VHH binders against J-type co-chaperone jac1, mitochondrial (jac1). Designs and how they scored, part 2

Target 1, 176 residues: J-type co-chaperone jac1, mitochondrial (jac1), of Schizosaccharomyces pombe (q9utl6)
Amino acid sequence: FHSSSCQSEAKNFYKQFEGDISDPPPKGPFDIDLGALKSSYLRKMKTLHPDVAQGKDAALAQRDSAELSKAYNTLKAPLTRAEYILQLQGINPVSEDISNSDPEFLMEIMDVHENISASRDSPEKLLQLSQENQGRKVQEINEIRKAMESSNWDSALLYVNRLRYWNTIDKILHDL

## First folded at step 4 (VHH)

Design c07 (from g02 with R103K; framework vhh_gocatamig_d2)
Fold by ESMFold2-Fast, scan of step 4:
Structure c07 (fold): chain B 176 residues (1-176), chain A 118 residues (1-118)
Amino acid sequence: as target 1 above (176 residues)
Amino acid sequence: EVQLVESGGGLVQPGGSLTLSCAASGSIFSINALAWYRQAPGKKRELVAGITSGGSTVYMDSVKGRFTISRDNAKNSVYLQMNSLRAEDTAVYYCAAYPWLSKGYDYWGQGTLVTVSS
């Protein structure tokens, strides 16, 4: 499937930063130079701000600013970046049936929830669980990078769904 | 340096029962989940049952209600109680251990043969 098939009228997020960041996988790396991305975003936003665009249509400036902000926010974080890259490949990044695709992952999920429940009254154990979860996220990001750069889209989809789950665990631990 | 030692396999008639045991030994090691897999001739290895450190379980559809997995954390052991055995349960059964943060260092037993025949 071609990346442009789902983006017929909308501008590709990577094209909005063309020249400042690399192409998406498989042509380029998964990782983005976040400093270059932020600098490009801020420079382009300054040009689109209503105060400096008062000689043009203010509504068009606001629309372009919103689109640029969406592109920046999507690409700056590994999970949303990976989801976007899957969408460019014509793949829906959301899976509804985790247990069917990976029963070992289901066991790991169940173990994590049980340990959180058992540790609710222990700040020290919750901190350890949070640190362990950061390790899981790093590992999934490494697998996503490898899969996407080798055009293994089935594996990429699997690891993206795992990463999303570990982000949910981070939120649970933060709110506890 | 972790070893998994399996026991309890054998020949049994249809409708019979067997209990498989697996004990982890060796270096001091934290084991999060333990599981039983099986492999019949000409087929892929498949997950039969799994149990987490907290005792939550997962089962293959064809064994639900017939097999029960349990663990003894003090002994680092896992058990598979198999009831109402069928000819299709004939396979080599493998014990596996999963230390989640040491992904890629999965531990497997040697396997124990279960034969269900009349």
Scores: ipSAE 0.160, ipTM 0.580, lowest interface PAE 4.1, mean pLDDT 82

Design c09 (from g02 with L101R; framework vhh_gocatamig_d2)
Fold by ESMFold2-Fast, scan of step 4:
Structure c09 (fold): chain B 176 residues (1-176), chain A 118 residues (1-118)
Amino acid sequence: as target 1 above (176 residues)
Amino acid sequence: EVQLVESGGGLVQPGGSLTLSCAASGSIFSINALAWYRQAPGKKRELVAGITSGGSTVYMDSVKGRFTISRDNAKNSVYLQMNSLRAEDTAVYYCAAYPWRSRGYDYWGQGTLVTVSS
């Protein structure tokens, strides 16, 4: 006997694409068919016509379009998808400074930043660092998938925070 | 491949000092970070100190100001200078090396025993 009370989100991002994508973890998989997601998004956007001549309908259409775009953009990327899934579980996706409780991860972050700084004038080394960082992102995504599909939310939060760091590194390398 | 061999452990009185050395056979330039771990009786293995490829250092709180990690790539060596030793520093100390590609430590030494007692 359980009595569960949770606040419902009236327009849950997954519900925006109900029937076209699976339910979120732990009920469904972490991975999303990105082709199906994009097709659903584009099709639904075509049904939303901002008509400025009809102010009330135009305002609702613009709001619905903005909500649909936010849902699509959130779910299409593994980091923002994972952060949203944590929020659905009532978990703040931004934890305390994880590096204070994970000195190995802090050392890895420091080493990566130093290697980037040392390699700024070497396109070949920067490419190698970018490839290594893609590997780290894939590993974090695999751990997030495993944790979320098993309802290991503490582990999921840990790996989401690690993925966020690697995403920042990825952006630095692309902008260099 | 790389092999790690530790040395320098022994018995020392509280307040004493020891220098641990770890020698690597082969090239360490493919290894991004080197670290010292320890495992005390009845406890899990923990990171004591680490040094990155660029020379930045990380220390566990209880050893900050007492221990110093350093590396010499020309000699394929990493060192841990241990000052103001305490009874709680008693442990087997392990040298570890890892390329971040594997996300873990791929190379471990045999361990060297440090006993801080009178």
Scores: ipSAE 0.269, ipTM 0.626, lowest interface PAE 3.0, mean pLDDT 82

Design c10 (from g02 with S102G; framework vhh_gocatamig_d2)
Fold by ESMFold2-Fast, scan of step 4:
Structure c10 (fold): chain B 176 residues (1-176), chain A 118 residues (1-118)
Amino acid sequence: as target 1 above (176 residues)
Amino acid sequence: EVQLVESGGGLVQPGGSLTLSCAASGSIFSINALAWYRQAPGKKRELVAGITSGGSTVYMDSVKGRFTISRDNAKNSVYLQMNSLRAEDTAVYYCAAYPWLGRGYDYWGQGTLVTVSS
């Protein structure tokens, strides 16, 4: 019935940049001002970097720097940001039952793989497939934004899993 | 126009086997993907297995290792070999053809009943 929100108690990645970026959905927007995020990260990193820390706790400063980098890298990309927001809601972002939850999407993935295989000897067709895939990713990000900002967590989970597959397709196309 | 006709359903004992067949007619072109769905009474329709023209397959977890989907492009047919059948496999099984852009199947068969009972 109930799942507790981890955000209510834990210091989270958004709290590390508090004052520089908005709260996560549903309190704030899904989108982050990436310039503000990067500026906050670099400013905080300069105070934590071992070369600047000088003295007794360089190892602790390095550990804190690594954690700050993890927070920055997680929030700067839409997929990892969305996965993290789901985790804050107590939701495992990885679904094992995508075929049962979204059979139309699974068939679309199969079709995309087949089109890539058929296009391996055509750089122009592979470029077109890559551009089509970028469009799919944008559409999933738009759906994630709408779902999370309206606290529709079931829909958000669905679209996050779809976005993850499109990122995998991106990697396959890049590695060809 | 594409017409899908299923066959091979029937009554079988637990642990038994059945082969479902689906033949596409009215189409002279290759079908990009074909799938088997099932719907038990009072349950939502679910994907059992799917296959592309290139032979890539997907299966629902509960049938993996027991069911095998295959196709014969020359005959425009898809098959579902069902082994080690269980009572929970009882359902109406539907053949579907995958439309462009994953909008949903616009070509469906009428369904074939599979009953697994002792």
Scores: ipSAE 0.007, ipTM 0.223, lowest interface PAE 10.6, mean pLDDT 79

Design c12 (from g02 with S102T G104D; framework vhh_gocatamig_d2)
Fold by ESMFold2-Fast, scan of step 4:
Structure c12 (fold): chain B 176 residues (1-176), chain A 118 residues (1-118)
Amino acid sequence: as target 1 above (176 residues)
Amino acid sequence: EVQLVESGGGLVQPGGSLTLSCAASGSIFSINALAWYRQAPGKKRELVAGITSGGSTVYMDSVKGRFTISRDNAKNSVYLQMNSLRAEDTAVYYCAAYPWLTRDYDYWGQGTLVTVSS
């Protein structure tokens, strides 16, 4: 991609897999067929790593492979996919401060952190907290899907920022 | 399993004070948060103040410095001390228990009316 501007019709991550996956919202669905995405990625990656590539061709193949990998890794996960779709709409996905606009959500994340801290010595409780957090992520993804497919970008931005907090909780729980 | 009963509402002049109380009965879990919401006619119900199981507090911007939320675990109660009351604080106030498993409040009280007028 050469530009983040949707108006310029620049190449983007979805265009890397054109024909194998649908267009992004609002033209297409939020969900991606992950099997089709992976198959497209592997097929295209094989084309970019020919055994015969040498010198300057090898360097270009490495750059193109890195770009293809970035596109694949971005689209395969719901949070990074959603952040990318917001960027295509000209929206900065990290510009909003949830803590100031959603005190109910701030209270929930405080409670989650307190419960993780209280449960550090209990693998059983940490597993329960992990399962509960997966439920929260599913709920946010459902709201992101609904918002993006109906072009409710303010709602999409809100739920994307909420999902990011729950991804951070996943990392904390994984690292324990 | 949890029942919430609010009290302490009434008529007060602007600049006055009220203390709202919410008594909880049934199972009170160590991870439960408790909160005060309010709803004026024709308006959405909004979070006023919350307190987590560990004692961390959250307040709506318009009440910061005027309202104080606290809990008494021995009495299974949560309180909202309301100072420097304004006409826009007029609403029905609800107590809610927030179980850790859901972000939505599962248990609501009947509400207590607060009217700020001269």
Scores: ipSAE 0.016, ipTM 0.445, lowest interface PAE 6.1, mean pLDDT 80

Design c13 (from g02 with P99G; framework vhh_gocatamig_d2)
Fold by ESMFold2-Fast, scan of step 4:
Structure c13 (fold): chain B 176 residues (1-176), chain A 118 residues (1-118)
Amino acid sequence: as target 1 above (176 residues)
Amino acid sequence: EVQLVESGGGLVQPGGSLTLSCAASGSIFSINALAWYRQAPGKKRELVAGITSGGSTVYMDSVKGRFTISRDNAKNSVYLQMNSLRAEDTAVYYCAAYGWLSRGYDYWGQGTLVTVSS
């Protein structure tokens, strides 16, 4: 039954890897040992697949496998990890209108779109823009780490929204 | 390095108009966007208006319809045309430049005082 809250399901992701990875901020660091996370995921997945998922247990194993994969995929990427940590704090990670919350950021967004449009016929310039966008993502991740580890949740929410936008730019550049 | 020099500040009556100018010099090829900020006594600096290299503009809600930002790329200058001035517009106005990969201003002018009083 889907009467369990999103917040309860969210809290379970770190617990699925408890003992193999650190606690989320503010108790632990934002960064996760991705090697330890992957190793834990693969070990746990082996117990749910394939030979042990037989008979009456097959449907439960499929559900548990899907939940474990969701937890792994959420925690392994900085944006989805940060969104999940905000949810653990009871915060909706989706902010309202960008122009009302951060007009300087809106101006940077507009400049990036103009440069992409001007560079559509130049693979060399598009590669440069992609590299520059990776730099922006790194800066946002650094700010998210600082904010979350100091329990500055308002700042964390702001930087998560910025990171999400730069991920959108990555998709636009990839799909050109 | 980039240098920004503002001009045009002064005393004006409510309802009056004023034009601020900012000239950029030095490594101007490093500038992507230009903006006007202001800071009133007891308040934080806030973005008033911005213009990208391609000419797209952003305005603070309280100045929309009253202020116009424009750019002259040949003169490496940005302008702020201020109409229907109010007492609340009294502030030091700063020209700022966004460099590459900047999330805000990375070069500052020294500021120019605008006083709106009767």
Scores: ipSAE 0.050, ipTM 0.505, lowest interface PAE 5.4, mean pLDDT 82

Design c14 (from g02 with Y98V; framework vhh_gocatamig_d2)
Fold by ESMFold2-Fast, scan of step 4:
Structure c14 (fold): chain B 176 residues (1-176), chain A 118 residues (1-118)
Amino acid sequence: as target 1 above (176 residues)
Amino acid sequence: EVQLVESGGGLVQPGGSLTLSCAASGSIFSINALAWYRQAPGKKRELVAGITSGGSTVYMDSVKGRFTISRDNAKNSVYLQMNSLRAEDTAVYYCAAVPWLSRGYDYWGQGTLVTVSS
């Protein structure tokens, strides 16, 4: 009743955490239990650490550790998780500049930049803008979840590109 | 609550011009962006032109070079100058104040009808 080969190939990041997290959309939910993901990652890392991998090639242990870290880092964050799910569907997650096809979103982007510029000397206003941007990210994540769980991949791609922009705004606000 | 009132709509011949005005009144916390949308019968509402508090403008492709949006920040008013009007510009035009985080609570005017016909 052995269901796996003696050579386990897990190219899919979700497969590396199989049994500890759900399948990706549309089969499973977009959201991941981050506590379960982290626990699985830490447990698996102990097995792959060079000091513990006695009798194994240290270079292979390092490569496997790096790949596991990439899988964990990709799945733990909503943007990189969504980009990866799109790749699993054969979709390039990097869209053309969305501003050309979405003038309403372009206007929102310009409004946010102007508010940041106008608020540079006000820590209180910058904090408010940061909080507002977190709300925008939550909104895009909710739309990504709904789109992916219903296999609406065109909408998912649109919302992923919007979320990427709001992450850039977070970085701008942090660097001020 | 913010109230938006549009004016300036009417019947005009192709190639004609109209200026739409929108005045905001009531309790206003902050209006960062003001926009004109339009909706023709059986069509979805679409963004025609928008203007940010700093004066940056956005236009839909079909109106670029023909329409000009402007604002008066002291009056919380926005204007749409429409030149070289075409039959396809026929629609109800809506003024909107767009708090982006509250897309479900956007402030809309009641609309003003623009008919382009000979």
Scores: ipSAE 0.171, ipTM 0.592, lowest interface PAE 4.1, mean pLDDT 81

Design c16 (from g02 with L101I Y105M; framework vhh_gocatamig_d2)
Fold by ESMFold2-Fast, scan of step 4:
Structure c16 (fold): chain B 176 residues (1-176), chain A 118 residues (1-118)
Amino acid sequence: as target 1 above (176 residues)
Amino acid sequence: EVQLVESGGGLVQPGGSLTLSCAASGSIFSINALAWYRQAPGKKRELVAGITSGGSTVYMDSVKGRFTISRDNAKNSVYLQMNSLRAEDTAVYYCAAYPWISRGMDYWGQGTLVTVSS
């Protein structure tokens, strides 16, 4: 379109699953019933399948299915869900530099990187490091839940950035 | 097992300088990272500066540009050069050694008192 009025309101990802999942914090819980989310997603995708629509309706169905997939993928994972909730609050999820606010955490990250490098030839040590990293992610998720459900957005932003670092460690360990 | 011995603390006037030293003995080859912490009366122990085996450094915001951590592997020592000292820097300073910081496997020195007063 070439219209200056061609502006659609941003679709809230939670609204796309309204009735099947709870509202985001602070109104609802941080955790989502992943089974209910997946079931809702699959049911809605069946109605949006391109073979059900024809012509210009097919193009709209493809756009809507792409938006639904983005919403599902964003909400199903704790990190991307938390980042999205911060965006709903008008907060840029990547605005905080963790190295300036938490030097002990930065030291822990550097220590983990060096331990991974030192353990590259030891499958047992790499497995142990992977298990420890999963524990760190769980701890950050618990703090995010607590902060968001109490509307402590400054703390939520801090813990979201910490969780992002641990996800990076997961990728490094997976690629080894 | 690792033992750490700190030295270099003392009384200094605001704007002055001190160098803290920490010497490690025992199983030093198990040390991955070294750090300086401090604890003022009634406050929690906080990380001031850290250095990894690879030479990466971290600093608490309030000491950046004033303090420098360094390591001398030949002397099994870590140092904290403190410049432009302030009254708020008054604390007991502790050396810590980490074979594995993420597991809480650490060793601590006895501490050395730094008093910044005029």
Scores: ipSAE 0.015, ipTM 0.389, lowest interface PAE 6.5, mean pLDDT 81

Design c18 (from g02 with P99T; framework vhh_gocatamig_d2)
Fold by ESMFold2-Fast, scan of step 4:
Structure c18 (fold): chain B 176 residues (1-176), chain A 118 residues (1-118)
Amino acid sequence: as target 1 above (176 residues)
Amino acid sequence: EVQLVESGGGLVQPGGSLTLSCAASGSIFSINALAWYRQAPGKKRELVAGITSGGSTVYMDSVKGRFTISRDNAKNSVYLQMNSLRAEDTAVYYCAAYTWLSRGYDYWGQGTLVTVSS
């Protein structure tokens, strides 16, 4: 089951920070001022925290603070932000057909996993692979930005799925 | 700078076999993967088969079981063994090389024509 857009359509995460951050693409930029986002989140959280909301409906306060936390955590990172923007467009951000739609990318993934396995005992080579992976992530983010700001949603979906794989590689390398 | 030189194309009868060869030179140690593409008249260029530095392979569905990609590291070469050839396999075949941080192929050969006809 791949559909998860109904909750995102019911509540727009960008509206929770309205006035402090720009609208999502294509109306606004993909990039967010992370300092402004964090400051807005912390300020709004102080008013919604259950302990501060003494005498108010505690269940509503907890719900609102949980929603605000979800919105902040989703928007602060490029991958989850991009996935959310796709959901706002009615697009399921997860694709299981990468081998059929992007066989060149499948080969790159296979090569990266092979290189990690071959380099497991070499800190120097693992560092090089980590640095190369950061470069791949930057390139995917640049392509996502271009695609979304141009309303090229097919390309955006492709690059979001590529970025997700590079995030998985980051986790593998950091946990090594 | 990677140079790719293809050979082995030609005219073959339906059901016949051909082996395409691609020799790489230059900065060959930068190559992460090698692949064969083809382009028939009026069609887009498509990936036929690919092989990574570690030996993992990928194939397009219509050639699985008929074509085999392999590499010979001592000769800096990649091969495409084509069996049970069909008229629909008629195309110009291109060798391509992927390098570090590639978004696909970085270097291309000039192409070799394969014609499957009676």
Scores: ipSAE 0.441, ipTM 0.761, lowest interface PAE 1.7, mean pLDDT 84

Design c19 (from g02 with S102P; framework vhh_gocatamig_d2)
Fold by ESMFold2-Fast, scan of step 4:
Structure c19 (fold): chain B 176 residues (1-176), chain A 118 residues (1-118)
Amino acid sequence: as target 1 above (176 residues)
Amino acid sequence: EVQLVESGGGLVQPGGSLTLSCAASGSIFSINALAWYRQAPGKKRELVAGITSGGSTVYMDSVKGRFTISRDNAKNSVYLQMNSLRAEDTAVYYCAAYPWLPRGYDYWGQGTLVTVSS
């Protein structure tokens, strides 16, 4: 009860942009109109100008600005959006047992790491691996969309954890 | 654009051995991993063993120590040596290839039946 009350009283991220973007799955689509989201964010940030607020009102303006920024940053990216949607359903988005429940995925991860290690001295091969990894991310996003829009939360959790691994691969490739 | 052809299935007595082979043909940039799956009547398809292009392997717990997966990278072929076969190993065995293409575009063979009975 207390945690669900706190979530309602602390405006959820979709409610920050209510009227400008759709409701989250399963009521609405997974995809967000990013142009509409950005426009809403910028318009709302302009109303939180610090010069207008003094004392306690200034503190409220800073809190609201921080909340709005967190909402925007969370919803604009597919992984963090999906993690947030799972949290709205009361699901912890992080799985500790991906390797045990998805041996095929573990095998694919191992091969990707081996190929990155073998390609460390070749910028051309690393670029190719990066492009291939973008394809994997697109595939997982498509599966997340299908699962969430169908209220298949077990599948959504699996695909979100797969997407997180591919985001980690992007960071590894970027840092090489 | 990848075609998989499996062979080596058949009838074998409990405790016996079989070697399955799978040859991948066609044009792909590279194959991330090759794997053997199986499906017994009334059950879901499950991963038996997998091998990456670098030679790293993964096995289902019930086959560890009994089955050995190996590959020939030049021929894009994968092999499954099955020892100490049990009645529970009776299934259609499928070869799968995981190219660099996104998951969900994996390629499957037609399957080869393995029957373990006396």
Scores: ipSAE 0.006, ipTM 0.204, lowest interface PAE 9.5, mean pLDDT 79

Design c20 (from g02 with S102D; framework vhh_gocatamig_d2)
Fold by ESMFold2-Fast, scan of step 4:
Structure c20 (fold): chain B 176 residues (1-176), chain A 118 residues (1-118)
Amino acid sequence: as target 1 above (176 residues)
Amino acid sequence: EVQLVESGGGLVQPGGSLTLSCAASGSIFSINALAWYRQAPGKKRELVAGITSGGSTVYMDSVKGRFTISRDNAKNSVYLQMNSLRAEDTAVYYCAAYPWLDRGYDYWGQGTLVTVSS
């Protein structure tokens, strides 16, 4: 029998914000109170970087600050949060062959690339494509939430990989 | 700067076969996928078949089992072997090159006409 159950919970980034945010799926919700997360991060950062600390090891302070920042940056964004939750389950969040695992999705993303290419001289059409892409990201996030909160890790992995591609499209559109 | 040149189109009878070829100028090292699209009069351009740099393929349902896409990285070429052709396959066929994260986006060929008729 195989299980990606919560054997390594003590190592998760959620522990750094314990008491301020909920536990990760499957115990808690996928969504995080971003206001509470930011407030916790800023409060903890002040503790790590006091105004005056003559005896403080600069390298240790820098390391602790970097680790806290990594945890905050990972959890604040849906894609990196979802990737991290998969890693906590012992799952590699990166699919090696999107074509074989989701050929319909590959067709969809190729069509999106064609539409971007056809619209590159039209700011109005590029704005529409950007809005459509935001809608796709929201849809994938909703599916990730459902999958993770029901411990459907196969579905979660699929939708996380789809979300990653839509983030790539997002970057391409914003770099224009 | 990548240029794609298609060849192999023509007139063929239903049930016949054609092989389309697309030659890319420059390196396909930065190209994650190569694809064949088609566009019939009055229709949207549609994906027929695609192949990734790793060799994974995707096909439109209506051509699966009839068409085969392949690539030759040494020749910077992609091919579409088309068997059991139908009247509905009549279209201008376009070769396209897709980088997944390339700010130059995609590159398109000029197109090659395939006509399936008696």
Scores: ipSAE 0.000, ipTM 0.123, lowest interface PAE 13.4, mean pLDDT 78

Design c24 (from g02 with A97T S102K; framework vhh_gocatamig_d2)
Fold by ESMFold2-Fast, scan of step 4:
Structure c24 (fold): chain B 176 residues (1-176), chain A 118 residues (1-118)
Amino acid sequence: as target 1 above (176 residues)
Amino acid sequence: EVQLVESGGGLVQPGGSLTLSCAASGSIFSINALAWYRQAPGKKRELVAGITSGGSTVYMDSVKGRFTISRDNAKNSVYLQMNSLRAEDTAVYYCATYPWLKRGYDYWGQGTLVTVSS
């Protein structure tokens, strides 16, 4: 009976796909079989579509299908999945200041921005930077998996915020 | 395939100065971010100072204003100028390329010992 954060009462997205996917960490794995998730989503969506339910039941079907879509969209992507798992643990997934807690990450951020600025007129270098950034995202996902499956929530929060930053870099590179 | 070789360590009295040098060799087309780490007996290795490819710098709080990191891209070298040295600066100092992917096999030098004592 350790004093810890608790989740507020809310519908669990993992329950929407109970039986087709595993429980969230630490009870189950971080990774989800995306094929199984999508198949479950499409199968369940078919039974909830307004065309199947009519009258007053159509409004409930619309609400339920919207909730199912939100659950699917949240769980299918590693960042939003990880943010949701943190929320289930009662943790706000957004951290305020990275620089003092992670000086190596600050250096990496600075180096990436400088390299992007230096490479703005080189499609070949921008492609290389994009590929390197995909590698960073994979590494953060690996660290998130390890942390969450071992209930290391402080580390999980750190790596989730790093992954979010690399997603931002992807957007910057895409817009160039 | 990069090798890093540190030099410049030694015995120095409190309040003294020392310059560490790190030279990179091997298959290098460009220099990434470079950093100086230190490890005192019984302590974890900690980042002392870092410098990005574009020349931006990062320092640990306890060395700000005392240490200066710089680089010479033509010589594939990074330097750490240490002023106003204190007993707590005693450590083995390591040069490293910044471990951006954190795969656990970034290039580390052999280290150079700095002892601040009489």
Scores: ipSAE 0.189, ipTM 0.592, lowest interface PAE 3.7, mean pLDDT 81

Design e02 (from e01 with F50G; framework vhh_7yz9_2)
Fold by ESMFold2-Fast, scan of step 4:
Structure e02 (fold): chain B 176 residues (1-176), chain A 118 residues (1-118)
Amino acid sequence: as target 1 above (176 residues)
Amino acid sequence: QWQLVESGGGLVQAGGSLRLSCTASGSIFSINAMGWYRQTAGNEREWVAGITSGGSTTYADSVKGRFTISRDNAKNTVYLQMNSLKPEDTAVYYCAAYPWLSRGYDYWGQGTPVTVSS
């Protein structure tokens, strides 16, 4: 396991793709051109692959390959991207607790869990719940975008934690 | 298009009880979660209690053990039973419906005043 420190000695993930994607908020947009990101990743990964690397520093190539994969996987998804951007601001994004200042959201998440439990034997209802959950994720991503692009980091942290719960719901629905 | 109607407020002495009712009416959406809020003069609205469609309940620490929220899904009605009332419970009480909070589908009632004398 690794330290949960918000300060990393690894190369900045956005710097791994410098020239192919925009800078992170607040300097650049939250959204990333995923096609450009993937193309950059595949091109760079091909150069670092052990079979292609002329074998004088295999350990360095393996380390750089692992860091590139971590950067790509982190930036390609809205939740992990947002968590990383918070870390760049010195904010710990990881929380297993729903805020006591957001009891309405706690009620909503509890209601969703109950509806899933009640619908386990109904594929039609589970599909509807999945579609509703996608809508919730879109709303949280829109709020994260607004908050980060305007440097409202306390709001960004709130919406990132909400998005994490909706991603958990997605996993529960997928695994049923 | 949902309308919320609160009732049951009034004047009561400290240590007394009141039961608030909130009935939701409308033709477009089913109500999933509902809750009660209160507001005192000069302060922001604070959450009091919530109940999911399946009956799971949550309460603010200030009312836990004294207030009970319940619902009748067939009537789209939520009740707040308030026992052991204190002067600090004096507020206007509001009902809110949450068919899907993260989509912005919130509906508020007009409020019902509760005054607790010491």
Scores: ipSAE 0.206, ipTM 0.595, lowest interface PAE 3.8, mean pLDDT 81

